# VH-VL binders against q96il0: the designs that were tried, part 356

Target 1, 167 residues: q96il0
Amino acid sequence: APERGAERRDTAPSGVSRFCPPRKSCHDWIGPPDKYSNLRPVHFYIPENESPLEQKLRKLRQETQEWNQQFWANQNLTFSKEKEEFIHSRLKTKGLGLRTESGQKATLNAEEMADFYKEFLSKNFQKHMYYNRDWYKRNFAITFFMGKVALERIWNKLKQKQKKRSN

## First folded at step 14 (VH-VL)

Design Zd19 (framework fv_ebrasodebart)
Fold by ESMFold2-Fast, scan of step 14:
Structure Zd19 (fold): chain C 167 residues (1-167), chain A 120 residues (1-120), chain B 108 residues (1-108)
Amino acid sequence: as target 1 above (167 residues)
Amino acid sequence: QIQLVQSGAEVKKPGASVKVSCKASGYTFTEYYISWVRQAPGQGLEWMGWITAYESYTNYAQKLQGRVTMTTDTSTSTAYMELRSLRSDDTAVYYCARDQSYLPRGHDYWGQGTLVTVSS
Amino acid sequence: QAVLTQPPSVSVSPGQTASITCSGDKLGDRFAYWYQQKPGQSPVLVMYEDSERPSGIPERFSASNSGNTATLTISGTQAMDEADYYCQAWRSSTAYVVFGGGTKLTVL
């Protein structure tokens, strides 16, 4: 239906951005931060005469962005859930309620929260190590293809000069 | 050599559960997703879900949510897929297959398949 | 739609070029992959990242992906190429795998 097509959201994972770059923009555009990952989505510029190599680079960058956003959205949700569980556990130990009389969420001071942060980082050390490994590998691949695209553009310019000089 | 070796064929009654294993060797297990894909007799490939080796993060096909569970054991480089409340239409060959977590290059290695027959 | 559509069957004579299509909404914005499956065997990856060929796959295999359609092309088709062919893509926004319905290639 046309209504379903009209309701189709932007490429932003959460749909939060609803950001629409100008139709004929010649640069990448950055949207507002995603609600869950806190990362800004990038809308990649598509050249008018995009080569297969340029298309591959764009797909790789888009895929890497979505992978990165998914990782951090999951990590942030896990952090928030475990933080709340920790606070509730500590407040129960102190004989305190989960909310103050003003209706605000009861909190712990920085010193008390230090135990949680230490435990969370320790628990997630291996996961973050593998994330960093994958992040570096993905960026190496992107850099490699950026180099190939640059060489292609240089070659095309040299080829054009050669043709003009052959006249 | 890179290999994915699956457990043997199973015959189950309707309502039972089956758990298929997939043992990986010859590569760094934590660098790959493991997908589970099934194929009913004479039918096409149907994706069931994938699991990351190091995070045990899963994503299941909507049709199978609530009936399927995927797990990994990094110490033995083994992935598992359990399907519950079996029906006759779950009769299929079940495959495990790997794809890279940092650069998806397609499912380049597949297990030999496990035939699961659901029959009363 | 997230569904990938393939023709159920394609027939060619030995030595001719076979073309197998895979269609999906904005498929050309995603990487496409192709698998060959012979009776009683596991699928084999024959093309990845739209047009890349794994080691061991003959140069007769090539592929493209643009717009809404990915195409697997087998030049100089041989009897040994007779098999079922499946396309596959990642739906990155949902982080799941989708397969095409499959195409039976017959070489007669």
Scores: ipSAE 0.524, ipTM 0.763, lowest interface PAE 1.5, mean pLDDT 83

Design Zd2 (framework fv_ebrasodebart)
Fold by ESMFold2-Fast, scan of step 14:
Formats: C-alpha cells, sequence, structure tokens
Structure Zd2 (fold): chain C 167 residues (1-167), chain A 120 residues (1-120), chain B 108 residues (1-108)
C-alpha cells in the first residue's frame, strides 16, 4: 500500500503507450479508455512526406494529450484516495470496520457522501477552472496550427496542379 | 524586465527540510509553469518537477515523489519548492525556471540558483 | 529509466563547426530543447521546439531532431561558445521533462 501512489502514477498514463493503431491505418486512430484517466488516447498517423509544420502540429497534439491524461489520472487517483479515507474515518468514528458482516466493502449513506462530494468540489473548484483555461488555450494553439497546415496543403495542391498543367 | 529571483543559500543537516522560494516579476505569472531543476556539484541538470501558477497541474519526478512539495502564491507571484528528509546527495544548486502553460517554448528564463548544502 | 544520451565532451578549433548529439528512443517524435551553461551561471535556452532559435541567440546556432537523435550545430564556433550544453525533451514515461547528461564544448 505505501508504494501505491508511486505505482499508480507510473502506470496511470500507460494507455497512450500501450495501444497500437491498425497497421494499415492512413488516419488518426482512437484507442480504448486509459484505466486511470478514463480518456481515449489518439494515435496520430504519420504521413511519409510529413512537413515540418505537420510534424510540429502532431508533436503539439501529442504533448497536449499526455498533459491532459496526466492531469485526469492524478485527479481521479486523488478523488479515489480521499473518498476512501473519508469513508474509513467516518466508519471508524461509528465503531464500524472497513468490511460488512458479509465481507463486502462498507459504505456510507447518501447524505454523508453528499458532504464529501460538496467539500471535494469546493476544494478543487479553482484548480478545475484554471485547468479549463489552460485546456482552451492549448486547443486554441492546436487550432491555429491546424489552420496553418490546412493552408499549406491547399498551397501545395495548387502548386502541384499548376506544375502538372505547365507545358 | 522578466526576472525570477530565488531565496538565499541554505545549510541543513541530514533529515531536515528546506524550502526555496522563486519570486517572478515582469510577466503575467499565471500564464506560465515553474519548473524546479537541481544540479549537484560537477553534475548535470536534474528535473524535479513543475507546477502551474494556479496549482491546477503539479508533476514531480518519480525519484523525489513523497519528499518534494511545490506550491505557489499568486498574490506575490512566488513559487516554492520544499524538499524533506534531506540527504547528503541532495547537496546541489536548485533552480526555478519558467515555461509556457499552453505552448511548449522551453525554459526561457531561469532564477539565479540557490545552493543547498546538506552536511553533518 | 529512459535517458537522453550526450557525449561527455566535444572539442573544436575556432571557426569550425561543432555538432553535439542527443540520443533517445523515438526522440524525433518529441520536441527537443537545448541549453547553454557557463561556469557559475544559470542555463540559457539556445534552441527550442527542435529547430527554433530564441531572440538574441546568434544564427550560428541551429538544430535538428529526427529518428532517435537530436543535434545542436554551432557553425563558425567562437571562444565565447565554450560551455556545457544540455538537451531536454518532454516524456510521459519519465515524469514529463528529462535532461541529457550534458556535453562540455571546448574551443581550442
Amino acid sequence: as target 1 above (167 residues)
Amino acid sequence: QIQLVQSGAEVKKPGASVKVSCKASGYTFTQYYISWVRQAPGQGLEWMGWISAHESYTNYAQKLQGRVTMTTDTSTSTAYMELRSLRSDDTAVYYCARDQSYLPRGHDYWGQGTLVTVSS
Amino acid sequence: QAVLTQPPSVSVSPGQTASITCSGDKLGDRFAYWYQQKPGQSPVLVMYEDSERPSGIPERFSASNSGNTATLTISGTQAMDEADYYCQAWRSSTAYVVFGGGTKLTVL
């Protein structure tokens, strides 16, 4: 148990590293949800003639995905840990064990759990607000580079068409 | 003028804790992350972790997990790094450095460094 | 465990081209950054996002990143370029940011 935090942190973003796209894929591929972040990783298709701008966009999208995965993996682990600690402390206060007579995990009523959720959301509200700000800024940057890539592709198609028709 | 100004040198005994500060000025503090990077005498750069200005994202190096805590105070534009259970091999110059939160431009401004010496 | 590997030292004559390599598995799929550190001073960012040069860094500095190797190139190397050089990349498996071991550039 004392190694749990380190172990979970190491494996939390593993979904991105563990999935492989179909071998014949010519487009981006969406994998199964990561066990810890519960987000679906995107594996980006790398074209044979990837431009420097396309490479920059891909690296930026990948970095943003890993940043997002890490945030949610940590947030989900923190929530789960604090929830279990809250349940344990309240059961101990009542003189109850962690397991019921039937051997199932002991739980609290809805009113007691509502207090925990309210406290957790209040405690983390500012953190989530600023996460959203940074998430939107990152998506703005990605959209900007996507626009540049689109313009580059249009320009290249126009150049290629012009070159083929030149006599 | 963009500056990161760190607290002064510290001498600590093994088992003690140290808390280093990094005061930012000349830019919008909340638009950047602060990384902490240390360098033992004659050795290379070792990343310790980074923290967003609003603490929405904090990530620590695996080997320091459980011993390091990073915090910020947005009212003073100051970042803090606390290292606990100090060992002799924690003797190093500790740097703070900024990086953009939404576009990875690299650590473009660094503090002057804080020498932390751990000796008996 | 994933480490960025740099040669510990590189020597060049004044005016020659210095090349400092940084190797890591699939490094070319990540952004690479380069820092210059002179004795007793803080590191200075000299290249970012593989090949971009910060304002104030001489055009003698250039860089590339492909496959498993990122390279910092200093053309017309000057005595003032003598320093330790560190590469850096982001990697989720190593807690996001990792530095190479550093290369001491000597100009003789």
Scores: ipSAE 0.580, ipTM 0.808, lowest interface PAE 1.5, mean pLDDT 83

Design Zd20 (framework fv_ebrasodebart)
Fold by ESMFold2-Fast, scan of step 14:
Structure Zd20 (fold): chain C 167 residues (1-167), chain A 120 residues (1-120), chain B 108 residues (1-108)
Amino acid sequence: as target 1 above (167 residues)
Amino acid sequence: QIQLVQSGAEVKKPGASVKVSCKASGYTFTEYYISWVRQAPGQGLEWMGWINAYESYTNYAQKLQGRVTMTTDTSTSTAYMELRSLRSDDTAVYYCARDQSYLPRGHDYWGQGTLVTVSS
Amino acid sequence: QAVLTQPPSVSVSPGQTASITCSGDKLGDRFAYWYQQKPGQSPVLVMYEDSERPSGIPERFSASNSGNTATLTISGTQAMDEADYYCQAWRSSTAYVVFGGGTKLTVL
């Protein structure tokens, strides 16, 4: 590709600060996966001339992301805890220790784990159903505000065109 | 008519537990979070935690971690807050309040409050 | 500790404009909410999502939120507006609801 443009500016020789995005970034950026939720957070760019409607959309998207992160962090912790308890209980019932001869965690085979997965899914079916409902409603709200922002931008362009034409 | 109605005042000794109820009516219970907020005499509002109606999202204030448990019963549209190992500084009016689960509109309805007095 | 700072008290004469501030690091990047509490009563939501007014709240109530400061403004303040006012926001770093310390509005 014919890549001509400004030279790279934001490189500190020290390398002490590894912060991304750069100070002059005009884009959202994606962070590393959260330890508990396994979701990658989006850090939203704040434009200098952000309208009140654009600000509401950004804040709604940020709040929705935090809600989603917390839901999955809680679910993943619950899953991990119940999985460990299930494995421990089954190994105790079989008269086996919690560690292998190599010192690794003892585990169950796929057929034995199928019982846990079925129980976990059944137990959490209603909770996941409500999560999906709220997730769809939240995304509908975000889409609605995105539409309002798009209409605002179109109207502002038309207003600028009319003002320029009248002058 | 939207209402949150709380259980009556309690007097407890240090070390006891208290469980406050908050019965919701006039709306779809499963579409809202319930926050618990307390207020010591002459003091400001202190958030304790919140729980969604189907108990898949719960978050407690750091100061109360390990002493508080929040639960719900969707069949009766009731939220509960249990505080254990009570101390004299837990004396407060305890409020429940709702907020939407899918659109943050603030705590638009509050219970009448429950006075919990912890004394020896 | 509370991460939102409010002045402990604000005094105005009837008909004057009252301004109550709420300060917190990057508060303008979050939604701010305002509650009114009269003695012996539950809090009442008076402003939500920075500047939206609930049905039943008088038009003289307005609010803004920018930078590190959210402001509740009551125009033409009336004796009935005398109350404690609390701001509230969510904190991403703590993932919980936080209230300001409260401001006692006195209408003299």
Scores: ipSAE 0.573, ipTM 0.796, lowest interface PAE 1.5, mean pLDDT 83

Design Zd21 (framework fv_ebrasodebart)
Fold by ESMFold2-Fast, scan of step 14:
Structure Zd21 (fold): chain C 167 residues (1-167), chain A 120 residues (1-120), chain B 108 residues (1-108)
Amino acid sequence: as target 1 above (167 residues)
Amino acid sequence: QIQLVQSGAEVKKPGASVKVSCKASGYTFTEYYISWVRQAPGQGLEWMGWIDAYESYTNYAQKLQGRVTMTTDTSTSTAYMELRSLRSDDTAVYYCARDQSYLPRGHDYWGQGTLVTVSS
Amino acid sequence: QAVLTQPPSVSVSPGQTASITCSGDKLGDRFAYWYQQKPGQSPVLVMYEDSERPSGIPERFSASNSGNTATLTISGTQAMDEADYYCQAWRSSTAYVVFGGGTKLTVL
C-alpha cells in the first residue's frame, strides 16, 4: 500500500466522538466489546487509492460484521430474558423471594443453573447450526474476495516493475 | 427454472389477519433468504423483513415489529408472511423475493405479487 | 431513519442517456442495488453490488456508487425502458433494507 497514512474518523451526530482507531494508523483495528453482542468491532482502514475491488471487499466485511453483531446481540438478549424467567420460575417453585435480604437479585447455584444451560443449548442447537452455516458461507465469500484483492496487488506490482524496466 | 408463486388476492376487514404464501421451485430452498416487500397503490416499495428458510433467524422492519410473522415449511418449499391487526393503510401488493442467505446480493427473483385489500 | 432520495421523474428522448440518482448519507459505504418495475409487473433486479449486471440485462445499463450518491445510467435509452426505477441499500446501523422513493423514467 502507498505510505500516505491517512485514516477515516467519525463522530456521532450529537458531537460525541465515536470509537475510532489511533491517529495515523494504517491498519485495521479492533475496538472494545459491544455491550449487547459482546463482540469486538473491527474498524477497517481505507487506503487513499482504494480500488473498486478493495472497496467491495471492505463493504462485504463491514456488512458481515454487522450481520454477526446483530445475531449475537439478539441471542444475548434472548439468553438474558430466558435466564431471568428460569430463575424466577425456579425460585417461585421453591417458595423463595426474588431478592435477598440485602435487596440483591436472588440467584441459583451452578448445579441448578446447569439445567437452564442444558435446556437453552438444546432448544437453540438448530439456530446455532444455521448461524454456523451462514457464518461459514460469509467467510468463504470474504476469503474469495481477499484472494482477488491479493491477485490484483500482485498484478499491479508486476506492471510497475515492468514499466520501470521499459524506461 | 427458478420460480416463486404466491397465493391469490385477499380481501380483509380492519382488525383481521392475512397470511400470504410463496412457493419456491427450481433451487435449493434452504440456501436462501426470502424477503417480503409491499407496495401500496401508486406508492413505492417498502421492505417488511426477511426469513432464513430454516427459520433460524428473522429480521423485521421496525414499523411492523409485533404485527408481522414470517415462517417457512421446508417440506413444501413455501414461505409465509402473516400480518395481524390489519388497517386500511395495509392495502398493498405483497411480494416475496429471494436473496442469498450468506451474502445480500439483492433480490434476484420475485413472486408475482398478492393484492391484499383492507376495507370495511 | 434511513432515507434514500430519488428524483420523482426523469424524461429523455429515445437514444439519449438517462441518469437516475439515489442519495443517502454515506451511501457509497454500502452496496447499492437497482430494480426496474413496469406497470402491473413485479420488480426486476437490473444492477447489484453497485455496478454488477445480472445475466440478461442489456450492457447499456451501468451504475456507480460513491460518496453520498449512487447513479443508474441507461445509454441509448429505448421505449422499452419506460418504467419506475428503485434504488435499494442495506442500512447497517438499523440492520434494515431500504428502498428509494422511485423514479418514473419517461422516453418520448
Scores: ipSAE 0.294, ipTM 0.669, lowest interface PAE 3.2, mean pLDDT 81

Design Zd22 (framework fv_ebrasodebart)
Fold by OpenDDE, second read of step 15:
Structure Zd22 (fold): chain C 167 residues (1-167), chain A 120 residues (1-120), chain B 108 residues (1-108)
Amino acid sequence: as target 1 above (167 residues)
Amino acid sequence: QIQLVQSGAEVKKPGASVKVSCKASGYTFTEYYISWVRQAPGQGLEWMGWISYYESYTNYAQKLQGRVTMTTDTSTSTAYMELRSLRSDDTAVYYCARDQSYLPRGHDYWGQGTLVTVSS
Amino acid sequence: QAVLTQPPSVSVSPGQTASITCSGDKLGDRFAYWYQQKPGQSPVLVMYEDSERPSGIPERFSASNSGNTATLTISGTQAMDEADYYCQAWRSSTAYVVFGGGTKLTVL
């Protein structure tokens, strides 16, 4: 009995972009698009005197980015797999091979693919709704902490100015 | 009040499967990830995996890959963890836990635990 | 696998300050979480996001993060604080949750 090769379920690639910014950078860096998510990763700068509030903001931003990377990497993989399955199924139903007479990969027409996209979107509608909800929640939280950090910076600048006037 | 209520203790033979349930209440089930954590007798906490509000969005510990399946029923606000091909070293208390955020972060609420004993 | 390292045990006298450390690679880039577990009970979250305290946790519990080391501090340690304490973080590369090995706190 041939050992059915355990289909290695391709673990969602640990799509952490290997992008490393220059060590002396004092700015956030944007990397090239990740091969799985197609999202550009951001490497966040860490100030030498980072406040606890700034650190929290940075960590929230970083986690949100990673959340997005993972979500889209998984979605893209799922999409690609389901698309391929759809194409193969449809070609088989038509009595067509996976390759044309010229040896090229057989493709479906735009109308047939439209059916796939409609079905895929319908199937994943709820998932996208939850994603959008979570995206807004995360961004609201980030924006809120951005405001707090801005206020903290203003306050610290005012205190420093007062101290300089008193000396 | 937020609560996670797990199914009762299980005794299984080696090679069998176990499915543990975790019923959530007191919060919107679809807004949080659920993690599963186990603890062997006298040992530390071991993370097993997490599941999002989408059944297809799961992440399993490498050690358990291929043996564990996590699912959710949103209609009953229940999470399930199935562990297959049980071994003696799978004897542990299994916990479900709610993640605090939209990512597998910290766990703010825990189930009471389910003892799974694997014995010949 | 980046492991969070904790001391296996810490002993403190009643009323003294207990300090439990958790060290790991890139812990400075991630939030640390702390759990208390008493014998036969489920873990309880005592600190989240490095230094935030859940409702119902006594003020004597605090946490800090410095570089790649998180520290749980219990001031005025009481007999009821005797438990196992676990630190936890998650890995960005794999989205895995990682626990420390645990620290047994004994109040002598």
Scores: ipSAE 0.315, ipTM 0.778, lowest interface PAE 1.8, mean pLDDT 88
Fold by ESMFold2-Fast, scan of step 14:
Structure Zd22 (fold): chain C 167 residues (1-167), chain A 120 residues (1-120), chain B 108 residues (1-108)
Amino acid sequence: as target 1 above (167 residues)
Amino acid sequence: QIQLVQSGAEVKKPGASVKVSCKASGYTFTEYYISWVRQAPGQGLEWMGWISYYESYTNYAQKLQGRVTMTTDTSTSTAYMELRSLRSDDTAVYYCARDQSYLPRGHDYWGQGTLVTVSS
Amino acid sequence: QAVLTQPPSVSVSPGQTASITCSGDKLGDRFAYWYQQKPGQSPVLVMYEDSERPSGIPERFSASNSGNTATLTISGTQAMDEADYYCQAWRSSTAYVVFGGGTKLTVL
């Protein structure tokens, strides 16, 4: 009771897996980076009187965020897996074990790793180009709907002013 | 004219594999994902997965993970779906359908369907 | 995976309004889509992004999506509307597609 304004523990950001924005917040909240995608999730504020157009914009932004997170989570996992396979293969070719004499993880030098990075980027070039194209198109769509929402809000304010003058 | 044309009906024995094709025409192939959806006789629609116009970007239904492979050939605007280790309960009409990669506007064009019958 | 629940059948008289529901947890936070399928034919998209109608679909088709329930509404139902109707959404945490179980609309 002495902390009558204190927020519940389950609504405060407390960690990556349990991020929850404060329930009394009137703003969007940005969480910590996702372990797999390395992207920060946005939790969108929902107004009590959200219009259908505002709801459409929110759904579009939410869907775009999930699309983006899924793409990068998959890409990062693919990178990590192929990197380990490359290192393992190269160590085998050199007749070396996966561990040093001291039991530490064996590694390749920078020149050898450059071969992997070059191959990975080349292999994924087209995929990343298509991702960038779709990312820009999605942001253009979001910007378009943000403009429509802004116009709706201006019109609603003008209508409210007109009603006050009529009554 | 926008169209998706699928390969013909197949009859397979249990344990075999089947590969269905879906040739797209009349639109820019690289702006749409291709979903594969199947329908057992008298049953509802079951999503199997989708593939991007770039082959290495796929998502498969968990139930089919390890048995299904989706590929594309962008030079011929063709998508493929291969299902392995066929069982009698894989008997279904298999559809391909497109959806936009940048906006999820729904599956607006569908192939005619390919009946795959798995004999018991 | 997310589950979308539809009534197995809905019956309506010609000229009456048919209402087909699709229920799922937090479905109103996702876009819903509706497909019409007649026997021996491929599905046809009849509504997208909750309430948008594709070119060529009659104005008597409308839809809404709020809370946990999406609804397809067909006003002045005609015999030609007799078909199976499927709702569809994308899962909230992935780009996976999920379909409802389907509703058979019978025009008596």
Scores: ipSAE 0.606, ipTM 0.814, lowest interface PAE 1.3, mean pLDDT 83

Design Zd23 (framework fv_ebrasodebart)
Fold by OpenDDE, second read of step 15:
Structure Zd23 (fold): chain C 167 residues (1-167), chain A 120 residues (1-120), chain B 108 residues (1-108)
Amino acid sequence: as target 1 above (167 residues)
Amino acid sequence: QIQLVQSGAEVKKPGASVKVSCKASGYTFTEYYISWVRQAPGQGLEWMGWISTYESYTNYAQKLQGRVTMTTDTSTSTAYMELRSLRSDDTAVYYCARDQSYLPRGHDYWGQGTLVTVSS
Amino acid sequence: QAVLTQPPSVSVSPGQTASITCSGDKLGDRFAYWYQQKPGQSPVLVMYEDSERPSGIPERFSASNSGNTATLTISGTQAMDEADYYCQAWRSSTAYVVFGGGTKLTVL
């Protein structure tokens, strides 16, 4: 009895970009596009005197980035898999092999692929709606904390100026 | 009200499998991850893994790789956790928990727990 | 796998302030979560994202994060606060959830 190969359910790619900035960097770095998500990772600098608000902002930005990386990595994987399955199924239905007479990978025309894209988008519509909603929520929160941090920095600068005038 | 309701207690022999269910209600099931956490008697919390309720992809703790399978049924808003090749040290209360967001960061709602006893 | 480190037990008198620490590598880069668990009950989220309090959690509960140490603080500790407390974080490298070993809070 042929051992049915346990279909390795693809574990979610750890969306951790392998990009490592220089150790002595004092600023944020943008890495190359991730091979799975195609998104450029940002490595956030941690200042020595980071305030609680700055820390919260940094963490929120980091988590939002990781969320995006994981979402798109998974989406791209799913898309690629379903696309391949669609192509294979369609070729089979046409009585065509997976390879042309010249040994090249058989492909579908643009019209046939348009059906795949339409179906894929329809199937994933709700997922994209949820993504968009959460994207707005996260970015709103980030923007809000950016404002708070900006105010805090202004206030701290004013206090320092007052202290210098009093001495 | 948001609720996670788990299946009842199980008694299993070594080498057997157990499948625990977790029915979610009061929220959109497909918008949150489900995590599974176990607690052996008198011990701390041990994370087992999480599952995306929409994409159905999973991440399991390294210790449980090959023995655990998590699944979901979106039509019934139910998550399942199957643990195979049970051992005595798998005796624990098993919890399902809802994540707070699209990332498995923290758990805001918990099931009541399912006691699984593995005894010869 | 590196577990978050908590003291195994903390004792406090009623009305006093209890502090429970949670230490771990790279905890400063991630949000900490705190759970309360009473005997025979499921864990309850008491603090999220280092310092945010869920609805229904008393104001006497607060949390902070400094470097690689998160701290849960309970001001004016009451007898009902006697429980096990667990910190939790998320590991970006593996996407694993990590719990601390737990701290038993005793109110004397």
Scores: ipSAE 0.017, ipTM 0.647, lowest interface PAE 5.8, mean pLDDT 87
Fold by ESMFold2-Fast, scan of step 14:
Structure Zd23 (fold): chain C 167 residues (1-167), chain A 120 residues (1-120), chain B 108 residues (1-108)
Amino acid sequence: as target 1 above (167 residues)
Amino acid sequence: QIQLVQSGAEVKKPGASVKVSCKASGYTFTEYYISWVRQAPGQGLEWMGWISTYESYTNYAQKLQGRVTMTTDTSTSTAYMELRSLRSDDTAVYYCARDQSYLPRGHDYWGQGTLVTVSS
Amino acid sequence: QAVLTQPPSVSVSPGQTASITCSGDKLGDRFAYWYQQKPGQSPVLVMYEDSERPSGIPERFSASNSGNTATLTISGTQAMDEADYYCQAWRSSTAYVVFGGGTKLTVL
């Protein structure tokens, strides 16, 4: 076992506070947009005396959020990669370099890019349909468990009322 | 009947490549991810990676990155796992297993396993 | 990635309760899953989403997950329960899968 001296704590970086919910928050906290997915993460509040149903709901919401962020991060990376490949291919066909005289990325006009967007959307239509299927199923499950948690809270309130009458 | 049926046993020399198939039947293929898990003789389960059947998006175990490729053919409901630059310590039973894409239900159905033996 | 720690072996007498633990940092913030594997066979899912039981798995199987420890409990243990048991968790919902090292359950 490592030798344990007095606990020492490093000074927490100020940037850490930007990504963490307030210590004593009693509600969910919305973070800044993810770099890759462009979605804002939700940091879920963990109540004192969390029930097993409340824990399951929180875990389902967290898992769904991570799944959703993964899908859109992957989609955005695929879009960016294919867009760069399309631009590169068209510029080579025109005999043009990949950079302008000012060193900026060479690009195509809106009319030329319209073909890429149309093809990308068409190519990914089936994938987006499957994503929507899974997204709706996940949200249905979350709604179902939200209902169970609500019923549990009503039942606990009724039990508390009965306890007061018995006393 | 839900089934995942894998290709037969393989014997390979060090440096070779192996490609294992996993044919799914009895369910909607695109509603499940496919994980690949291997087990060396007398050892535990080691996750190799997974593939999204409708995205073709993959995530591989770090130690196998660059040696493994996972693909699917949705028209035949078949998943594939190719492992390259084989070593003696890649000798294992290789399993495919499904997990729901819309709920984290765990790997509820597994293939029968494919023994890959790597020896000189 | 993150390691899930299981005891290598657990022994119980027939009819007694077996308890198999799985420990990992903040494991209770994730769903845990349990698999049974008998010699020469594929793993079988016996518990999912911490405490849910698949159809066909006996009621004597139960599980919990809190803090850093998930536990698989088999009440009234029978000879047929003798097997290797593996816990599993997702590091993120779809990105990484982690298995425990496995526990050999012996019914003496």
Scores: ipSAE 0.619, ipTM 0.824, lowest interface PAE 1.4, mean pLDDT 84

